# VHH binders against Stonin-2 (STON2): the designs that were tried, part 2

Target 1, 311 residues: Stonin-2 (STON2), of Homo sapiens (Human) (q8wxe9r568to878)
Amino acid sequence: EEEITVDVRDEFSGIVSKGDNQILQHHVLTRIHILSFLSGLAECRLGLNDILVKGNEIVLRQDIMPTTTTKWIKLHECRFHGCVDEDVFHNSRVILFNPLDACRFELMRFRTVFAEKTLPFTLRTATSVNGAEVEVQSWLRMSTGFSANRDPLTQVPCENVMIRYPVPSEWVKNFRRESVLGEKSLKAKVNRGASFGSTSVSGSEPVMRVTLGTAKYEHAFNSIVWRINRLPDKNSASGHPHCFFCHLELGSDREVPSRFANHVNVEFSMPTTSASKASVRSISVEDKTDVRKWVNYSAHYSYQVALGSIW

## First folded at step 11 (VHH; framework vhh_enristomig)

Design k18 (from z4 with W105F)
Fold by ESMFold2-Fast, scan of step 11:
Structure k18 (fold): chain B 311 residues (1-311), chain A 124 residues (1-124)
Amino acid sequence: as target 1 above (311 residues)
Amino acid sequence: EVQLLESGGGEVQPGGSLRLSCAASGFTFSDYYISWYRQAPGKQREWVSIISEGGDTNYAESVKGRFTISRDNAKNTLYLQMSSLRAEDTAVYYCARGGEDYVEFDTGSWFDYWGQGTLVTVKP
């Protein structure tokens, strides 16, 4: 009946280095969405772990929300929905608003600095070209420096991991088309790691192997896509990397463009976690104490791993 | 070589006014959040006011409506205009530069550089 849901959604984007995936540039955008079912006139107040209120926060016990972070954070470039009283925010840092009834909407957005020193995992990729033969191999390792990876009991998974290797337009003819021809795209799965350069070549079809997940060419992305449902896996604890291997035999060395391996795209989500460390500290509704309050957190990561020569 | 130097303190009667200044050098002043803190005799240091790089401000409840923080980026100077001074405002006032983009709840300190302070005494 009387209910308000606050969704805090983070979007990490950036570029990381070829070897150790050091963050070369990044953006973290946080969006806060509201969905409420409240009777009468409903003036709401939202409080965040905004560093500008550190030491001066006044919150009634009934308004306190559980936190997922131990940090006060800087909020940059705050922008608000028209229902927010921006003057109140600039004077007190309180987000004061009258929500749209029964309609999910974006209350506000802002930018923050990524609150971790490393990403949840690293991806190292090597490419080899010998005439008309191309080989690509990647090694994926969980990062011990990422806070959520330190304790297995509190670890949060990386879900729907998608690693995309862009394929030059000249090579598209060498891949099977799943939905058009009724044939399956080339898939690979192995119980043990494949050594680089040790795979037998059986013809014009690309040879792909992965130690975890699946890999195939997907026309929607013009890429070979390595998909992993969840990380870490049971084998991640052993310290051994998860591997992707692809061997492609082209018709001519003239089909190898000069810039075929500039970057690899990595994308995944982490539920119940925050890249910004933004936390809802308080929620109150004027003249109401029986309101059911929900806060959900999620983070989506999308970044490029550089593969070219860094001068 | 990062330095913050406070000035403008002194003795004042209850209900009086003072303007404190903090001269900053050795860093790009306009890029940082800057705060005023104070420490009364025998008490712990307490936060008074903060100003962001964009000019957004916040104040401790005890000084709200009486104190005004402002900055002049061209002069690398922070100001605190104090009005309606009370005996409980007697303290050494410190200018502090905000440090990292986040601060842990447990550490209690975000500020990486502090000035030497300027004494404000409110006496009848």
Scores: ipSAE 0.073, ipTM 0.534, lowest interface PAE 5.5, mean pLDDT 80

Design k19 (from z4 with W110Y)
Fold by ESMFold2-Fast, scan of step 11:
Structure k19 (fold): chain B 311 residues (1-311), chain A 124 residues (1-124)
Amino acid sequence: as target 1 above (311 residues)
Amino acid sequence: EVQLLESGGGEVQPGGSLRLSCAASGFTFSDYYISWYRQAPGKQREWVSIISEGGDTNYAESVKGRFTISRDNAKNTLYLQMSSLRAEDTAVYYCARGGEDYVEWDTGSYFDYWGQGTLVTVKP
């Protein structure tokens, strides 16, 4: 049994503008991982939609992989695993390698340009300050300009969406005390019953509400984290944005945010898609026929959205 | 901001040679693929050649073996050495930076950047 699997993984990072989320700076890193079960010494060739081989590819019909795009892309800063013959690549752009047996490894990585004009959704955020009170509200809308969103039949989800609102370390006390005060509040209500007893012993209680998913402070990120398992959801077609709301009551005006975050961090994954439009055009294994060949695509997005003025 | 300025065009006899230059400014030239395109009278623009930041090249079949693209990153200049010129090579030649449906890495904008071109006329 002969088999080779190629995983093409894109990592998008960048900075987008406040409001309309125009891409101000970006970086797309593509990693290609191989997992093979091939007998003997197997010399393999990988063909990508590399613009430097456009019109010059010589591929046997049996080695052609299913078409995923008509685009040809520019590969920057190619780096290879030691099993790749780099001299062959520098002379002919051919990716020639002898894979590690039964071990998933990164064959190569390279940098590309983002293949879309817009991201899969936009996040608009407004912040207001009134004395010692800070409010943050975000509106999330799916982008009709993103190619995978144009046809509902081919729409691919954004998964494990994480929107992080960095908070100053000195504000962390407000979030940690909420948990402790919540428990004491329940006891005070049950055991004391008096109106003057209050349901909490002290402090400000952060208020966080979302229309989809969950939101809470997560110390690992020093951030309030809005998590959504999957977008679009069943209600996305209604046209109403998904909303995040946070109200913080600080102890005094002096605690208001000269150090509050100037940006929001957004992170998510899209299965079966490519941010780069990098595509495997061919896979060949020298002197072997009947090799089972698989190609999988995925994209991970991680970027900053400008928060702008906090007044 | 981004500017590309072509030069070196002129009249030449069939079988002759010309060297085109493209002076780039307003971006980090060494980080980009740069292409040559041409537009013959009354025709659509066609791709001629491309060069990577590392110097790797590709050519349209019609010019392969006759044209050589090169770059000088210290001078922020792209070249196209044309030899064995034919009447069919008569066109305005353009230097281009961009991705047809892609967002540019350092500007965040979607545009192909083109100069005004330089005319090459192959006459007997």
Scores: ipSAE 0.521, ipTM 0.805, lowest interface PAE 2.0, mean pLDDT 81

Design k2 (from z4 with I50Y)
Fold by ESMFold2-Fast, scan of step 11:
Structure k2 (fold): chain B 311 residues (1-311), chain A 124 residues (1-124)
Amino acid sequence: as target 1 above (311 residues)
Amino acid sequence: EVQLLESGGGEVQPGGSLRLSCAASGFTFSDYYISWYRQAPGKQREWVSYISEGGDTNYAESVKGRFTISRDNAKNTLYLQMSSLRAEDTAVYYCARGGEDYVEWDTGSWFDYWGQGTLVTVKP
């Protein structure tokens, strides 16, 4: 069957400020992957919403693809697979290529600027230290400044949200407990009494709670990981923040470093969206007009929220 | 082997101009994107601007319209032309050669090489 699929994948990385999550540093890397099943000679042309062709593009009607945006974008640092005729791109901004048959491959990548002024949600984090006691609290709120959040009817979810709180190496031992008091035949209350009184060990297991999702120490990341399958949640619509809380009682104030994690890592995906607003405007295949054409978009976000010094 | 050396910093009055340079050696300069970063006293390092191997540029919102990044591949040198300088532009300015894999960014090892920095002081 005559068919070509274009996957446009955005990867957002950056650093946002403590509190209001203003974007301090960022870059967006866009990767375009092709998978085609085309018979005979298969010279293809791909047109993007490249600002350098704004108002000057020439596209046949049958080659026009549905667009996801009205924006025109700057493409920086374009790198191409060897099948692309780079001279054609430098002259006309058209991506001319002969695809690998029946193989998914990366046609090109480029860097862009994040198209929004704010991220889909904000994460505010507060830490407090009192002697050997450490508390961390985070408040997650959907951002009304992010375009997709303004109209619930057109909203796209943030999926597989992962918020990682790096755990200092000195604290890892506090997350390694073999015995659970609830598994023993105890007749007294089993909650937290010993953590503020006499202790039989120099440290205790952290108390963690979240209002949405799950949170636990995950060794693979050396972090406490707060996981949320999908945002926004029902409570997000009422403006209520989603909360994370962790209380850790160390055996000694000597186990409190002069700084905690300088940042919290946030990671999530948004299907059918673009962080760059890169859009495929046209796809053509030489000497073929009856070709099935598909374009898929996705954005993956991975960034640090600055925390500042504990002191 | 690989080295980045910034120069051109100094003291300037508000509204003044400065031109920073970054001399690169030990690698094929024309093959890399290069960025300017700055760090104000007591603050975290922040990105200012980058330029691609092909000359495409981008700027932080706080400096857009006031700063211009450029490169001279024949001299292996990166420039930052700064105009309309403000007290808030006071910082040590660094140039950096960046990688392309955002996964390394999560570990703080995103950038291959950093220069020594050059101090810019805008007197209030």
Scores: ipSAE 0.000, ipTM 0.100, lowest interface PAE 20.5, mean pLDDT 76

Design k20 (from z4 with W110F)
Fold by ESMFold2-Fast, scan of step 11:
Formats: sequence, structure tokens, C-alpha cells
Structure k20 (fold): chain B 311 residues (1-311), chain A 124 residues (1-124)
Amino acid sequence: as target 1 above (311 residues)
Amino acid sequence: EVQLLESGGGEVQPGGSLRLSCAASGFTFSDYYISWYRQAPGKQREWVSIISEGGDTNYAESVKGRFTISRDNAKNTLYLQMSSLRAEDTAVYYCARGGEDYVEWDTGSFFDYWGQGTLVTVKP
């Protein structure tokens, strides 16, 4: 009957290098959403692992929340919903608020630094443009340097992985039109890579090959999209990379760009994890002790990987 | 390129006061949290104080109420005003940008920049 849910959602965005996926630029935005069902006047206090209260927090035992990290974080550019008393925050770093009844709303947002040195996996991509022939190949490896990957028994998955390869607008029209009419009408010649599908009958072979997941052109993204439901693969015992391969042979009337694309877009979610290591340390509701308290964490990653070409 | 240079250390009597300064160069000083650390002979380096880009502060329990951290963004300078000094405050004091296991958000580079330190000696 009395209940408050705190959702901590991190959004990682950035640009990484083509080889080792070294972080070249990044932003981590943390949004905290509240959904509460509380009777009467409900003044609430939220405590985070804010470095500016490290060692100085005073919290009643019943208000302490299970910790998700030992880290203390630097909060930048805090922005608050109008229900938050910002003077209290500036004086004590306590987030004091009166929540909206039965309505999910964003209590606050802030920027942090990424709490890891590496991303959960690396994506290396090579493009080869030789006259009318275009090849794109990617190699995906899980990173042992990412903290959530260090213990296989407690490893958190990357879910709904989307790797998007932007396709020039002229090729978009070609894919769309010829996909409707069927392969016999294709102006682009698609050849199977030597590393894939040697035993399959090639009459209706996919234009793209992957070792995990699926790949196809998706108009909504104006891209070839490689989709992987979950990483790491539950059945994988090998340290071998997961691969994407695409080979296109364009007609001689096409001028192929000297570079296929500037970058690859990578997007995925990690449940129960944090890119910021933001953690709720305490939740109190004034004059109430029987409140059910829930904290959920999630991280969404969306970044660009630079492309490499063989000259 | 990034440099931090401490000054203002010296010898004081117990109960005395000193003001340390840290001159910063090679980065946009106003955009960063900056900290003071100290290291006494034979001991691990310990965190003393931190200040945000907005001027909010925090202190280690051992110095709370006695030390005050502040910044002057126009001069690219960090300060530590120390009062009620004790023998156990004797240490080399360091100015730091970083000191955590993080990647810098605007450059993507790992950061952990330290000054050369300034010695504070509280005489018995």
C-alpha cells in the first residue's frame, strides 16, 4: 500500500577508436525517475553516493538501501524537478522532495564520468572498396577489462545489441526497390564470403552473413543492422570473435565512395548495471516506517566506432 | 601539458595556521573537481578535501572543521586554509585532478594528475 520506486537510468554516449575502442569522447547522463504510491503528505529524502557527502552522511538504519558499489561519484550539472528543494541540496547534498502521486516522473538528472576504462565489448571494423566491390567485416570481442565481465558467474549481459552500418542514400533506394521485387532484379551483386556457409545451398542465401544474431537492411535506421539478442552468447565456450560480413558488387554505372562510411553506430542495454556507478544509499519518507522501497538500475549505451579501410 | 604546482608549506607551531595554494595550467580549471591529498612519512597517501566546479566541498573526518578548501577560477588557483594545526597534520600536501579510476568525459583519456607537493611541518 505504501511504496516508492526509484529508477536509476544511465545513458552512455560517445565516440571510440576503430582498433581498441578507446574512448575518445563520452557523456554519461543519469536520470532518476520516481513512481510512488504514498498516502498523505510524503516528504522524501534520497541519498546518493555523492563524493561531496563521503564520510559525512547520517542516515537512520531503516532508510539504508543495499549498496551496488563502493565508489563515490562526482555529480555534474544537476537539474531537478520543481518538487525538489534545491536550497537543501546546495547546503547538505540531500535530495528533499514531495513526489507526484501515482505518476512516474523524472526527479533529477546529472552528468558523470564513465566509471570504466573500457566498454563491455570491442568492435573492430574494416572496409575494402575496390572499384565496384565493397566488403565490410566486423569482429566483436567481449572485453575482460570491463568490471561486469570479470566474474563469469555474475556477468551481466548486454541486451538488444544493435550495430548499425550507415548505407549511402543511393544504395538505400537500391536495397528497398530490389528487396520488394526479389533477388532476380538486384542491380547490386552480392557474393558470399569464403569464410561462411560452405555447405548451404546458395539459391536464396542472405546478402549478409553473421556468426551470431541476424543482419538485414532496416529503412527506419537507414542502415544495415546487425542485431544480437544477448552478449556474451550463453553457449559460447570459445574466445573467438563474433563476426559480421557483407560483400556487395555494384554496377559499373555507380561511383562508389572512397570510404564506405565514417563510423558504425553501436547501441545496447545492460540491466541491473550502472555506467556512472551512481547508487542510491538511502531513501526516507518522513513520519512513515512501513514504506516498501525499490531501486532499479539500468544502463543504455549508444556510441560511434570509427571505421578503418584497407587502402 | 597539465600541471599543478603547490606552494605555501612551511613550519608552524601546534594550533597555528597556514594557507596552501595550487596553481593550475594546461586545462580549463573551472570545469573540474579538484582535491587535496597528503602523505606523512611511512604512511599511505590520504584524501584531505575536494571542491566541485560549483564550489561545493567535502572533507576527511580528520580535518573537518579545521581546514577550508576554496578556488579562484579567475586565477586558476586552488587553496587550502588550515587552522588549529596538529602534529599529525605534518605531511607533504598534494593538489590533484583525478585520483579515481575514471575516464575523463571531454577527452576520453584516463586522468590522474598530481602536483609535486609542498611540505607542512607542525613542530611538537
Scores: ipSAE 0.491, ipTM 0.788, lowest interface PAE 2.2, mean pLDDT 79

Design k21 (from z4 with G108E)
Fold by ESMFold2-Fast, scan of step 11:
Structure k21 (fold): chain B 311 residues (1-311), chain A 124 residues (1-124)
Amino acid sequence: as target 1 above (311 residues)
Amino acid sequence: EVQLLESGGGEVQPGGSLRLSCAASGFTFSDYYISWYRQAPGKQREWVSIISEGGDTNYAESVKGRFTISRDNAKNTLYLQMSSLRAEDTAVYYCARGGEDYVEWDTESWFDYWGQGTLVTVKP
């Protein structure tokens, strides 16, 4: 009968370095959405792991939510829905609100910093342009420095991984749909150190191959898109990189631009995780003690990886 | 280069008022959380009040309603207006700059720079 759900959603955006994907620039935006089914005019209170509250937090036992982190965090640029009493927040850091009944809405948003030293995986990419030929190669490795990757019991997958390689629209006609080969066959060639493009004798045929997932040109993004449903996969544990290869032969050197794209776009989601380490510490409803309370966490990552030339 | 300098301490009678100041230099003052801490004779340091970049505040229960923290970003100065002073408010008052955007369980270790302190004595 009485129920409130709090969704904490993080959005990571940024720019990382070419080789080891060191974070050069980043933003983390946290949005908190509420969906409630509460009788009457229900006044609610939400408590976060706000550093301004640390050491001075007093809440009833029944209102305490399970902890997801030992960290206390700074909340930058808080913005609230009109149902929140902002004066109460400014004076006590308590998020006091009367929720919209049976309607999912954004209660608040704020900015934080990324609470990890590394991203969940690294993507190393090399590009080469030789006359009318273009090669792109990427190597993807899971990062052992990311906290969720250290313990198999607490490991959370990266889902719906999308790696986009922007290409000029003029090149589209020369791209074919990918040829997906068995992972074992491509790994054998990679282990020998052979470049797929450097051994090719088929001068005008494009080649696009991956060891995991699928790759093809997608018009909606004006990009070759490498898609992987879930990381890590069974072969990530062996330490071998997941590979993407593309070799394109353009009709003439006049079709090759003087500049190729200087970055690769990476996007994925991680369920039940937080990029901000924002945590709901308490939820209370005025004059009610039997309310069912749910908190869900998710993080979405979208960032650019610098490209390099293998000239 | 980073420096915090407190002033405004002194002797006051119970029920009296004092205004403390903390002058900051060597960093972009407006970008940081700043706190007031105090240390009474024979006691450990205790947190008194904190103010965010946006001016949001919080206070220890023992001073709530009696003390007001504020900042003047144009002057790079933090203030603590103290009213209804009690004997237990006798302490050296320090301002401290907040460090990282997150901290674990030890809040005091989060502050990376501290002032020299200013003494407040509430005389019976």
Scores: ipSAE 0.069, ipTM 0.543, lowest interface PAE 6.1, mean pLDDT 80

Design k22 (from z4 with G108Y)
Fold by ESMFold2-Fast, scan of step 11:
Structure k22 (fold): chain B 311 residues (1-311), chain A 124 residues (1-124)
Amino acid sequence: as target 1 above (311 residues)
Amino acid sequence: EVQLLESGGGEVQPGGSLRLSCAASGFTFSDYYISWYRQAPGKQREWVSIISEGGDTNYAESVKGRFTISRDNAKNTLYLQMSSLRAEDTAVYYCARGGEDYVEWDTYSWFDYWGQGTLVTVKP
C-alpha cells in the first residue's frame, strides 16, 4: 500500500522578560521529517506555504493537503537532505526528492519567526532574602494573548511542562545533606485547595509547595524542577495562578551568595500545533495515484525567563 | 535605528514606466527579505512584491510581468521597476522589512518597519 507521512516539527528558543514574559529574543527552527512506504523509485514534491510561491502554485487537486493556516511565511537558511534536488529548489522553490525506503529521516530544516506575540503562558517569579533564608515564588497563568487559548473548545495543551530553577553550586551540598540515607532529592507535592501560607491540611510544612504538578531537586539539571504534565488543567479556568513556592535555609558557615541565577528555564511541547505556522500545502508522488498522505505538526518550546537577583 | 526611505514616485501616463528606490539603514540589509506594498486612496494596503536575501522574488498577480523587484546589497538599496503602468497602479508605495528577523541570536526582532512612502500617480 502506498503511503507517505510528513512530520513538521518546530523548535522555539528565546529569552523573555521578568513579569509579563515579553519576548526579548527568539528564533524558530522547523524540521521536516519524512516516513514513506512507496513502491519502486518514487519522485516526490512537497509544497509549503512559502511566500516565494504565493500565487504561483500549480498543483493537482489530489495533491492538495488540508489548510492549517492562511499565512504565507518567509523561509530562512534552508538546509536539505542529500535526496533533495537543491538546484531545483533554488531555481523554482520546488522541494523535489526521492525518499529513503521505510525509514524516518529529516528532509529539510529552516528558520522562521514566531507566529504569535505572546507565549502560551506567563511565569512571574519573585525572590526574597532574610538572613540565610531564601524564598522563591512563581505564578503561572495561561495567556489569553496566545491564539490557541482564545477558544477553549479548540485549545491545544502544553504537555510535559518543565520549569527549572538553577541552584548555585554552593547550595547543591545543602540538598545532599538532607539525604543522609541516600535520598538525593528535595520533593514537594500538590494539595488541591491548599494556599501558600496555609498549614491547616499538612502535619508538617514542606521546603517546597506547588499547587499543580510536582517539584524536586534534579541532579541531572542542577536545578529545582517544577513538572506539570498538562496545561491548562481543570483549575486553570478559575483565574487563579498555578504556584510554586520554595523556602531554603543555606547553612551557618556561608553567607547568601552574592549572585543568583539570572534566568528560569521553561520547556514544554504542544502537539498538533506550529510555532512558525509552517504548513504543508501539497504532496505529490510522480506517476502514482491513491497515495495515502499524512501531515503531523508539533512544537517544542525552550526559553529563559528573567529571574530577579537575591537582593 | 532602522530606517527605510522611498523615492522615485511621480506622475506618469498610462503605459509608462517608473523606477522606485528604497534606501535602507540601521540594519544588515543583505540578511533580510524586503517587500513593496502599496495603498490606493480609500483602500487597504496591498502587497506588491517581495525579494529574499538570496534574490528570489515573488509578485502579486496584478503586477506580475509588469513590475520587477531587485536589490543592491552593496548600496543597501531596494528597487521596483514598474512598466506598462495602469490607472489602478495609482497608490502610495511603501518599502517594508518585517517579521523575518533572525540575523544573530541577540539582535533579531519580529517588529515591522515601514518607510514613509512615495506617491505614484498614473494619469489618463
Scores: ipSAE 0.498, ipTM 0.786, lowest interface PAE 2.0, mean pLDDT 80

Design k23 (from z4 with S109T)
Fold by ESMFold2-Fast, scan of step 11:
Structure k23 (fold): chain B 311 residues (1-311), chain A 124 residues (1-124)
Amino acid sequence: as target 1 above (311 residues)
Amino acid sequence: EVQLLESGGGEVQPGGSLRLSCAASGFTFSDYYISWYRQAPGKQREWVSIISEGGDTNYAESVKGRFTISRDNAKNTLYLQMSSLRAEDTAVYYCARGGEDYVEWDTGTWFDYWGQGTLVTVKP
C-alpha cells in the first residue's frame, strides 16, 4: 500500500543564565526524516512553512497537510540528501526528491531560531564550599512564559529529563559506580570492600536527595544525574519547585579543585512539538492517488545552565 | 552597535525607477536574512521583500516582477531596485535585520533592528 511518513525533529542547544534562565545563546537544528513505501520510481515534493515561499505556494487540495502553526520561518544552511534535486531548490525553493525504498533516511537538515522566549522550565542552582564540605541545591519550576504551559488542555510534557552536574575527576572516588546489568556475581564481594569507586572504604557516600525522580552518579556522563520521567507532574500545578540536594564531605580542602564546572547540563524531549515551528504544509507524490501521508513532530533540548564561578 | 541606514529615496514619476540602499554596520551582515518593509501615510507597515544569507529572495505579490532585492556582503549593503513605480508604491521604505529571531510576517514581531527609513514619492 502507498504510504509516506515525514518525521520533523528539532534539536535545541544553548546556554542560559544563572537564576532566571534567560537564553544567552542558542542553536536549533531541524532534521527531516522520510520513511516511504511507494511503488515504482516515486517523485515527491515537500512543502514547508519556508518564508521564501510565503504567498507563492501552488498546492493541490489533496496535498495539503493539517497546519501546526500560522508562522513562517527562516531556514538557514539547508543541507540535502543526494536524492534531492538541489538545482530545483535553489531556483524555486521546491523540495523535490525520489525517496529511498523502505528505509528511514534523513532527507534534509537546516538551522532555525528558537520560536519561544523562554524554555519550558527554569533551574536555579546554589553551590557552597566550606573547607572539605560541598553542597549543591537546585530548584526546578515550570515556566509560565512557555506557550505550551499556558493552557493545561494543550500542555505537552517534557520527557526523560536529565539534569547533569559534572563531577571533578578528583571526586569520582567518593561515588559508587553505576551497574550496567542488574546484580552481578561479584557484587556481594564489593559491598563489603572498596572496588568500583568505593563506598565502604573511602568514607561516607555523598548524601543525595530529590523531591521528584532519582539522582545518582553515572560514570558514562562523569556526572551526578538527576532524572525525571515526565514534567509537569501533579505537584507542578501548585507552584512548588522540584528540588535536588547533594552534600559531599571530602577528606580535606585540598581535594577541592581550583577549577570547577561552571554549568549544569539539562536535556529532555517533547513529543508532538516543534522548537523551530517548522511545519509540513504539503506532501505531493507524482502520478499516485490515495497515498497515506503522516507527519510527526518532536523536539529534543540540550543546554547548559550557568552556575557562576563555584560548583 | 547595530545600525541600518537607508538611502536612495526621492520623487519619481509613474513608470519610473529608483534604487534603494541599506548600509549595515555593527554585525556580521552575511549571516542574516534582511528585509524591506514600507509604510504609507495612515496605513500599517507592510512587508515588501526578503533576501537570505545565500541570496534566495521572496516578494510581496504587489511588487513581484517590478522590484528586485539584492545584497553585497563585501560592502555590507542591501539593495532594492524598483521599476515600473506606481502611485501606491509611495511610502517610507525600511530596512530590517532578521535572522536569529523568529518573525511573524505581517507584524514584524522579533525583528532585531529597523532603520530610520527613506521616503519614496511617486508623483501623478
Scores: ipSAE 0.476, ipTM 0.762, lowest interface PAE 2.1, mean pLDDT 80

Design k24 (from z4 with S109Y)
Fold by ESMFold2-Fast, scan of step 11:
Structure k24 (fold): chain B 311 residues (1-311), chain A 124 residues (1-124)
Amino acid sequence: as target 1 above (311 residues)
Amino acid sequence: EVQLLESGGGEVQPGGSLRLSCAASGFTFSDYYISWYRQAPGKQREWVSIISEGGDTNYAESVKGRFTISRDNAKNTLYLQMSSLRAEDTAVYYCARGGEDYVEWDTGYWFDYWGQGTLVTVKP
């Protein structure tokens, strides 16, 4: 059986502003992985929606792949596996290669520009440091500016969402994994001007509440981690944000920083989507016409959100 | 601030040649794809040519074999060598960094940086 599978994997990294989550800095890295079961020396050609070949494609009908976008993209800093004839690419933009049989390997990687103005959701975070007390609150809203969110019927989920709030190592001894209260619903906003319970004498366990998912301190990340399996959820259409709340009380004999932290880390995956809009336009195998061809897309996002101030 | 300044336009007879220049400032020129676009009177802007940071090029079908795009990174200058000019090449020619769908990652916004244009008139 002759078969080739192309996996297009995007990685988004960057920094977004506090409040509106405007993209301040970003990098999109695309990795293309090949897994093939082809007889003989199997010379292959891969065609991407490379702006430099727009209008100049010469592709046989049997080599055309289903389109995922009408966009043509700019490829930056292309790097290739040794099986790729780089001279052919530099002279003609053709990705020509002889794949490793029965081994999944990275054929190439390149950088491109993020194809959207906004990320799939926004995370606004406010922090307050008052004496030995630290409060953190986040509001998560799905972004209507993200193209996949415009039509609910075609919306693609954000999966395995992880929002990490870094905690200074000096505070870690006040945290107990078993003492964290996870998966609590918040129906009303926290009254920032009011202190609920004043019985803490020094160094108390954190109070954590979320309206969706779970939250706890995770030592592996030196962070409080808010985890959500899938967004949007059934309540995202209501227009109300998903919320995270955390209250920390430090010991009175400890130096308290003026700010809780500088940023929050956000990480998640989106299956069957592309952050780069990179698309496989054609796959050809020399002197073979009955080759089964598959293309899969996925995007992974990992970025920093600047922390807001309650003041 | 990003600036692009075109020059080299003028009147030419059919079959003639012109060389357009685009002087760039306010960014690291060598890191960007740069394009030429044109706009004829009463028409929408049309993409003409593009060059990568590595010097790889592409052209609109209507200008292939007649126009050559090039860049000089030491001078922060983009060129368009035009030959075999035709009446339908009459247009204002623009140098552009980005394009409508390009996100500038230092600001996170969609930015198109266009020059003021330079007029090319092919007179029979």
Scores: ipSAE 0.437, ipTM 0.763, lowest interface PAE 2.6, mean pLDDT 80

